# VH-VL binders against q9gzu0, part 30

Target 1, 229 residues: q9gzu0
Amino acid sequence: MGDPNSRKKQALNRLRAQLRKKKESLADQFDFKMYIAFVFKEKKKKSALFEVSEVIPVMTNNYEENILKGVRDSSYSLESSLELLQKDVVQLHAPRYQSMRRDVIGCTQEMDFILWPRNDIEKIVCLLFSRWKESDEPFRPVQAKFEFHHGDYEKQFLHVLSRKDKTGIVVNNPNQSVFLFIDRQHLQTPKNKATIFKLCSICLYLPQEQLTHWAVGTIEDHLRPYMPE
Below, E stands for the ipSAE of ESMFold2; O stands for the ipSAE of OpenDDE; V2 stands for 0.75 times the mean of E and O plus 0.25 times the DockQ between their complexes.

## First folded at step 15 (VH-VL; framework fv_lutikizumab)

Design q5 (at its last look DockQ between E and O 0.22; V2 from the best seeds 0.00; counts 0 for: pae E 3.9 > 2, placed apart)
Fold by ESMFold2, look of step 15:
Structure q5 (fold): chain C 229 residues (1-229), chain A 124 residues (1-124), chain B 107 residues (1-107)
Amino acid sequence: as target 1 above (229 residues)
Amino acid sequence: EVQLVESGGGVVQPGRSLRLSCSASGFTFSDYHMSWVRQAPGKGLEWVAYISRSGYYIYYPDSVKGRFTISRDNSKNTLFLQMDSLRPEDTGVYFCARTYWDETGSRGYYFDYWGQGTPVTVSS
Amino acid sequence: DIQMTQSPSSLSASVGDRVTITCRASQSISSYLNWYQQTPGKAPKLLIYAASSLQSGVPSRFSGSGSGTDYTFTISSLQPEDIATYYCQQSWSYPWTFGQGTKLQIT
C-alpha cells in the first residue's frame, strides 16, 4: 500500500481498465449471425450455403495490423488501406462454418474450398445479421452488400502465381468489404505438380455505424435464394 | 382465388378496445407474412402491423406500438389485430394485406392481395 | 422514418394521354418501392413492385422506373378505368411508409 512500486502498479492497472473500457467498439454491443453462399454459374445448381459458427469482431485497435498484413501479402492497394485505417471500421471474422445441407451432420470444422483452378463459382455472398447483445429480439439483416465475384478473386490469384509467395494469402473485393484468407498448396498429379488455392476463412470489413442500419426481411427471406429446395 | 375477409370493425368510444379478424382462403395461409394497413377518412394509407408467417417477427410503427397487438392462428387461417386504448385518430378503414417477399431481387416486401377493409370509428 | 413525397397530389388527363407520377424518398431505398392503385370505395391493388416489376395480370401500359431516392410511375395510354388514387410505398426500412397519394381524374 505505501510501497512506491505497489502504488505504481495499482495506478497502471486502473489506467489499463480505463483504456480497455474506452477502446470498446460499437461492434462489442451486438450479437451477429452470418451465412456464406457459394453461388454457382449453372442456374440449376443450388448454392453451397454455410452457417458461420462464430462471428468474431476484432477491436478497433487491431485493425491496422490486419490491413497492413493484407497489403504485404495480397493485391489491395496501400492508398485504399490507409483510407480504411482512417475510418471507424470493424472486422468480423468467420473462421468456422458448417454446411446447411441436411445430409451434413455435426460439421463444426473449418471447411476448405478449392477456389482455383476451378471456375464453376460465380460469386461468394456473405449475409450478415445483427441484434443488440443479450436481446431476445430477432436478428435483423445489416444494410450492406458482401459479394466477391469470381473474376475479381481469380485475377488476384493469377497475379500471386507470378510470384513465389508463401502460404497465407489475403485477397479482397473491389469494395474492400470482403477479405479471403487463402492457402497456396501443391498437389502431385500423374503428370506434374499442380498449384491450387484453398479458402481458409472470410473476414468482413464495414463501418461500425452500419451495424445500426438494418434492412427489412427475416433470415429465412434472405436465405431462400440460396437454400436447398 | 385469394380472398381476405375482415370483420370485427364498428363504433367504439375512446379508451376502449376492439379486436379485428381476417379470414384467409385460396392460398396456404401459413406460407405468407401478413400485415394490417389503415386509411383514415379522406386520407392516405398507413401501415400499422406486420407478422411473419411463423409469427416470430412482429413490427409496429410508433403510432400504435404498445396499444395494438397483431397475432395469427395458422390452424384457422385467421389473422387478428387487438386494438387497445383506442383514440379518435385511429378512426379509419382497416385492411388485411398479404405480405410477399421478392425472393428473386431481395428487394423488400409488397402487399399483393388486400381484403375489402372493415370500418372502425372511435367517437363518443 | 422515411418520408415518401408524391407529385403531383392531383392530376387531370384525357384518355390516351401519357401520365407520369413521381415519388421521392427522404433517403435512398435501393428500389424497395411499390406502386398501388385504389379506385374509389375499393381496396388498394398492387401494380408494380421493386420499382419496375409489373405484377401478374396488370396491363402493360403501367410501368415504373427509378433508383436511389427518385422514382416514377407511368401510364403510357390512359384508359377510363384508370381513374383512381395512386400510392407509392417503400419497404426498405421500418416503419413502412406510403406517399400522400395522387388522385387521377379523366377529363
Scores: ipSAE 0.321, ipTM 0.693, lowest interface PAE 3.9, mean pLDDT 81
Fold by OpenDDE, look of step 15:
Structure q5 (fold): chain C 229 residues (1-229), chain A 124 residues (1-124), chain B 107 residues (1-107)
Amino acid sequence: as target 1 above (229 residues)
Amino acid sequence: EVQLVESGGGVVQPGRSLRLSCSASGFTFSDYHMSWVRQAPGKGLEWVAYISRSGYYIYYPDSVKGRFTISRDNSKNTLFLQMDSLRPEDTGVYFCARTYWDETGSRGYYFDYWGQGTPVTVSS
Amino acid sequence: DIQMTQSPSSLSASVGDRVTITCRASQSISSYLNWYQQTPGKAPKLLIYAASSLQSGVPSRFSGSGSGTDYTFTISSLQPEDIATYYCQQSWSYPWTFGQGTKLQIT
């Protein structure tokens, strides 16, 4: 069973290969940048900010089965799911992300990306920026809200925890705009067995029509609320 | 009171360089983006340069790109415009302008305060 | 580049008149439009931002409206001190561009 990193690489390569075979989609006409902020409940604690190394757009609804499964499991509304399935949606995959503050001494909040069990995170925020390919224009913020609150994904984790046989966990926010790919791990402590949920990757869902819905502002302006003073 | 004072303008020959300065007071300089806007004699306004709060993001129009350099010193509350390879068409009054950005970006950028400007004349 | 076209280029009106200036963008600018006033020999002054928001300290006789590509600046009752050139400016995309200006005079 190959190294988790090897699996990710293989998945990425597969996605790339699939994209090459597909006709140029609207999403292919854009460059994307994405940032991920883990906002903590403690106001004095600055958010952990990450830059996505590569955003991979996919125009196919590859997660249709997962969406339908989520509906079956009552994780989200049927109406929302149907709406999502009926719309041309671009998937923006973020398989790898790095801390933005590697160069700032003391600001490197290395997150172990464990999402559960923990209660110090308020929400996960994803910021998406795009521009036309071959444009000298700066990246523009996409007018879409990508937030996943702790309470929402915790509920889903608890539900999954009760089901012993599930490998490869995907959870999503209520509006089905943010999908978290989770790895379940069992840790043996000297006293007890513990289950943890680790974030592996993120996927954003954006209606194709919103690809050109930009706001103004620099990346810096939009990241500022999540940056240390 | 917000105050912006430009300096460094003058008369120069084509191909020469000038360095403009803008001294800011009455507000926390490092909290605001800054821009240069110029106005040729008897003509309209032309945006010349933008610099973000941190100085990391800089933008120019094609008309000055490669020739002009905007910079800032937040410790001195000063904005700069280095103008190289000056041309007659660069003649005009140069204004520094505080460039406002709200936290959400819903209002976009706008120049809420302007200096009185410094004149630049490029002539043989 | 986005071209901003103002109309008219010049305007003469009487004190108390309603004055309207239009600005058209070559493409949609999503209400990221600002209006400035420049009196002779002075620096420009911000009057309206985000198409319709009145800058603090600006008289209420000034207003702005519009969406997409078409925007309007209005002075409800022209005053003698309003003699100036007015400019629209888009901040939707780089380069930021201004209209050619509208010179307003009082008859």
Scores: ipSAE 0.625, ipTM 0.839, lowest interface PAE 1.1, mean pLDDT 87
ESMFold2 (binder alone), look of step 15: mean pLDDT 93; pTM 0.951

## First folded at step 17 (VH-VL; framework fv_lutikizumab)

Design g1 (at its last look DockQ between E and O 0.46; V2 from the best seeds 0.00; counts 0 for: pae E 2.5 > 2)
Fold by OpenDDE, look of step 17:
Structure g1 (fold): chain C 229 residues (1-229), chain A 124 residues (1-124), chain B 107 residues (1-107)
Amino acid sequence: as target 1 above (229 residues)
Amino acid sequence: EVQLVESGGGVVQPGRSLRLSCSASGFTFSDYHMSWVRQAPGKGLEWVAYISRSGYYIYYPDSVKGRFTISRDNSKNTLFLQMDSLRPEDTGVYFCARTYWDETGSRGYYFDYWGQGTPVTVSS
Amino acid sequence: DIQMTQSPSSLSASVGDRVTITCRASQSISSYLNWYQQTPGKAPKLLIYAASSLQSGVPSRFSGSGSGTDYTFTISSLQPEDIATYYCQQSYRYPWTFGQGTKLQIT
């Protein structure tokens, strides 16, 4: 009898195949929790931590379209995109998020987080946790890294600023694992017209095979670096 | 030096309750997760309970779930284990153990310091 | 639950010998395995964490290796003070579970 790991893999593959026939995603078999941390450049400044209200797995008939759109928008290279298109990826949508910190002025309510213009953010970190549905087990951290550095999305913002007609801006990190849905707003101040970019929602891309790849630790353990001391 | 000292062990009849305490010193108690591990006479080790730094996350094995309650008082540097509905199979030495978690989680959980244990005997 | 199976249950070796203990998990535990030493009448002591990391203050003659489901604990040169029962423990999934232990004696 094959290696227990091999058996599990085979079982998972069978399940995936069955779900595929039913036009269901393996992700539908999981409950998800997600947190978003805005890490500041100033080390003394505590991160702004948000909890996603609901994580929505989307059956990826649209993965290809999103990738191709990104290529068309010159967000990432065609070569890297082709590689990604060959992967079976689940989309995890975070349409709403709430601040876990009440002490951060302006972040106490479900609000769009301003990403631009500002220079104090180092990176956006998304922490994803999951468990099997109908399981009494605790949520487990998904063994995937979801980070978006300020330099990467700022470059994309600058590019978008030069284009007058784009509504519904989507930017992504270099490895195409984090997608930010951005709302562009024009603010008129008495002195000048300013353009701001607000984060409306986030979507994580995760290969389906990684849905069962868990790290160890509690939600608290993984949030600790981003929580106020 | 890190020290963990268990107390509260004794001899009790089945169905009775017992409360164990673990006094911690030599480290910032509130910065560490804590666990209870027990050892039946002449047997191996069995994890009994886990409590996170804040006390928010608590886990038990099925063998003690619903009967045992782990808690902590960070202001007193003390870990507790309330044991209700005790059974003969609960007999053994109970150890409190500091449960380490690094910031990255790459090392997982491990018990880096242990108390000397307190004996619990459940017999009719 | 993840079952941890240690082998052997007991062994006897001479001072200076290389001693090897194996631990097999019923499923992959991704190197989240710890090794403990317990001398008679004393509390367990951590020797190895994360499959291969030596705990501070532990002699270098102790080592651990392995991945997936199979792990190995090694004493390169057995010393008289190493008489103890050794336990592996997985921290990959709740409930955390220990191996049944390996009693080591010196001939």
Scores: ipSAE 0.497, ipTM 0.787, lowest interface PAE 1.3, mean pLDDT 87
Fold by ESMFold2, look of step 17:
Structure g1 (fold): chain C 229 residues (1-229), chain A 124 residues (1-124), chain B 107 residues (1-107)
Amino acid sequence: as target 1 above (229 residues)
Amino acid sequence: EVQLVESGGGVVQPGRSLRLSCSASGFTFSDYHMSWVRQAPGKGLEWVAYISRSGYYIYYPDSVKGRFTISRDNSKNTLFLQMDSLRPEDTGVYFCARTYWDETGSRGYYFDYWGQGTPVTVSS
Amino acid sequence: DIQMTQSPSSLSASVGDRVTITCRASQSISSYLNWYQQTPGKAPKLLIYAASSLQSGVPSRFSGSGSGTDYTFTISSLQPEDIATYYCQQSYRYPWTFGQGTKLQIT
């Protein structure tokens, strides 16, 4: 009844009941690259810049496998992902990302970026690039804005604290283009109980019709403001 | 005062090579993308090469791809165009152009400063 | 490749006239369009970028407008020093391409 594996199986069956067959979506025809910048309030402090290791598009024809991949990787919950599904929208999930400031040969950085309690971040900026799959053409920036200002997500975190909810949460920016998958943790010592909100993963919400609408500029051009000058 | 000065043009036979140089002054060369644009006698303008400020992104049209090589030396404030396997249709004036990018990203690329050009003639 | 077509190819006008040149792209270029002036024997000079933005130091009699595939360049009151060939150029997609040019002469 309340078993986690039984919930996942039941949710999977509901997804299958909503679909009779898979079809190839427009999103399946593209390669993506995504970068995440945490912009600090202090102008002199350089952004914390991350490269997403794999961008996972979710559409009708591939949402079952990509949702399950995200759940296996502990990047987001199945229930939260189901609430984001839309017929004409591409969800672009960023379950793993690596710091671009790191000078280590190693693999991806762990996804434990603390968003609260802290007050030094101004906003989160996601930079999304695409090209036709199997193309020699360069990646181009998708013509869409992906920003989530600190005040907007902190307001939602404070609301969650007032209700004493303990499950993971999904919060979105006002124009519903950036979704943060948040893990609420309690740290406990004999004298201290502290709640923190850690970022698990990010999902970008892109109308399907926007997949062929590009701005201009290279990845280098668009990353420059977030790197040391 | 922004200045771009091309050199290395001349008269060469078909199939030969030329190396053009563009000396930059009056701005921080390493902060700017650069391009080469050519103009055949009595004709319009044709973009022939682009190189990003870091040198990482390089683009050519099909008319010169595989024959022309753009490069830059940021320590010497110099842009280069190596032109191999030259053809008579490569004849024209070659301009060095500073390629501007506004960090807002909303205005695109444009050629905001140009050199005087260096003539190249490919004939027997 | 994006083809840029200018109209007219040449024109004559009197000092003080309003001059209009059009540029059409073979596909939408989302206002990533620039206008250049080339006086005889000289290098091109940027006048307008991003369809409508005036480059610093360019007289206000020059202007640009348009979107999508259709763009217009205007000189509100023609001056003798405006004798030149004018080129539009798209920077939306490689290869970057120019229009064929419009030669402007004074009658």
Scores: ipSAE 0.494, ipTM 0.792, lowest interface PAE 2.5, mean pLDDT 83
ESMFold2 (binder alone), look of step 17: mean pLDDT 93; pTM 0.952

Design g2 (at its last look DockQ between E and O 0.12; V2 from the best seeds 0.00; counts 0 for: pae O 6.6 > 2, placed apart)
Fold by ESMFold2, look of step 17:
Structure g2 (fold): chain C 229 residues (1-229), chain A 124 residues (1-124), chain B 107 residues (1-107)
Amino acid sequence: as target 1 above (229 residues)
Amino acid sequence: EVQLVESGGGVVQPGRSLRLSCSASGFTFSDYHMSWVRQAPGKGLEWVAYISRSGYYIYYPDSVKGRFTISRDNSKNTLFLQMDSLRPEDTGVYFCARTYWDETGSRGYYFDYWGQGTPVTVSS
Amino acid sequence: DIQMTQSPSSLSASVGDRVTITCRASQSINSYLNWYQQTPGKAPKLLIYDASSLQSGVPSRFSGSGSGTDYTFTISSLQPEDIATYYCQQSYSYPWTFGQGTKLQIT
């Protein structure tokens, strides 16, 4: 009975090395499911829960371009961007979703959720599940937390308002695991002018090897705290 | 008081079928996952089936996969195990077990309540 | 499949003794480990879940610890009613598996 954890890690490292030589990320070998919950501050109010229609993994080589664009647009600090470039990171993009409310007849849509000005959201929670592609095994939760608390993104929005007018904004949580792609809009109503920040896409960042480090529980089990029913 | 009562056990010949039932009371049955666990005479415990609260997720070990079918009727608070193509090694006591899951997701699964068991004997 | 190996397979001790049972998993189970007690002729009873959490209504003389692949179950002061077989069980990966059991007797 040897140490199977050490053997599994060595096998994973060999697979990763082979995929790099083929210019392919480890993430391309997985199926994903992702869910997004907008958690309200009021305890009795049910979360707004969404299923991501397609999780789009991006190879690590696209990582530098996205970070450099963020730095050029003053969305990321230089220090944080340099730290991210030194990591073997996978990006998981979620541009489209569908409501999970049973009383709503709808289809997959572009992400369209107003984050500011409002004060009823506590946090955004992303739930990520994976399995080996072509496997008949169940999806399992990736052993990582993806949360972005209201106070953390509101501070960044207030900074944007106090500086130059920008239409597109990318902000990240303190752990740099959740990136929000935000559109700044000026809404003119018959009576008022208003500025809003609308969520257009979410991207999850995590170490590539983490894709095989699972927790326990089914999708149903992990969604239940956020499920309207 | 949580109560789980198994029934349907008996003596059968190899290749035959049995259907076990587990009647639940003292809790909201539809809120809980359920499992079957068996124990051969003089042996340890073996998990043999799991079904989620909704009935959507169902798992078996390879020893019974394709021969056993777990199901539930939440309107009748009843769990079932259909056992087909029975073998002598399936002989044992079959327990109905409530399978707990913590809503925060920070904990694992565990069998927090068990029935008294129903005996199954598969012999010529 | 994850194999669970308990040690010792059987054990005799006196009332008041400290009893320790170990459980080793064939791979890391990240503390998703439960302990059950089965008295002769009865159904198993949950004592400890998630390696170290005591089930409601279980006497405080029972405890658990460990992480990774190595787990320990302890009875701090053995009582006559503790005569039973004790099982560890992992809930990390399907199929969920039990240890072979440790039979505890009072001398």
Scores: ipSAE 0.476, ipTM 0.786, lowest interface PAE 2.7, mean pLDDT 83
Fold by OpenDDE, look of step 17:
Structure g2 (fold): chain C 229 residues (1-229), chain A 124 residues (1-124), chain B 107 residues (1-107)
Amino acid sequence: as target 1 above (229 residues)
Amino acid sequence: EVQLVESGGGVVQPGRSLRLSCSASGFTFSDYHMSWVRQAPGKGLEWVAYISRSGYYIYYPDSVKGRFTISRDNSKNTLFLQMDSLRPEDTGVYFCARTYWDETGSRGYYFDYWGQGTPVTVSS
Amino acid sequence: DIQMTQSPSSLSASVGDRVTITCRASQSINSYLNWYQQTPGKAPKLLIYDASSLQSGVPSRFSGSGSGTDYTFTISSLQPEDIATYYCQQSYSYPWTFGQGTKLQIT
């Protein structure tokens, strides 16, 4: 009979089908850990790393609405969106973060959440780890890349700045895997009025079939590039 | 040639403290993670502590957590193990080990070089 | 904690023999397994890392294989200098743990 890998795949597909009938997500069968790294343009500057307090898988499929909204806002093309809409995607919400670094002078939690205006961030990197629920196994890195380059979200910020009426700003990376929920704030200084964009929360989009695709290494291994050695 | 030389071992009573040192030479000490591994008489190997290159990451097993403290001075090429509240079960040879990890993400940690060890005896 | 079980605990073989030691993990360790040699009164020496990678300077008669939970260490042709205790060690998760060791003797 078929390759062990094929059998596993079939078993997973059966499980997914069963869960679908129950209106449950495959993601509900996993525990998640997530870290967020703000990578700075200056190579000598250590990344600001945050741990997500809780990762919440979304049980309802509102993926289509988010994608269509992005299209309407001209954040990405309709053609690419149509392809994505055909995929079975789980949403992983990260509503709260905690700083893992205490040694970075001037990088307060609030400052790290400000995405605009600033020119020192190169990209946002999200690291996702998971394991089966009720497993004694360590968390494994999910084999997916979650990056958001500053050029991509800044472009979207500039577009939003031109619109006076937008509350609840959501921006996404080109491949639609990382969604940033942004709060627009107006700061009054004695000299001028400034608009800032603050990161409120993050949502990762992951195809359900990738939930069991793990990379090698421990959490530490994957965090090391973003932390002091 | 890579060399690791442990010192500071001896005979102590239960509840006492002992500080071990490991002098490193033949390589750039600050570029490598370090670990302590111990071996009870006639027994196997037991990992005791890990410290990263900068000292930022530190890990212990439950058997020594809260009692042992690993540290390093990169300027002196020295690794330390402060052992407090010593117990008879802590008796053994303590090895310092260079701990290698390749940043390719595809490899695990391994102890590529070991010292000759320093003996620690905890007895009443 | 991940438990590492070596087999056998002791082994006696003749010069030139093929020697095989097994190590089983209580759970999958994704090939994060290392093999060490310790001669009496000496420090351990790394022989194999990441299940099958030969450490630099180690003779080619030593090899490792395996995946998941089951791993094997092999000496293709036993030499007199190979008298030692051999240990497997997992580095997949903390705490890092060793097998109980295999004492190898030559008849």
Scores: ipSAE 0.020, ipTM 0.579, lowest interface PAE 6.6, mean pLDDT 85
ESMFold2 (binder alone), look of step 17: mean pLDDT 93; pTM 0.950

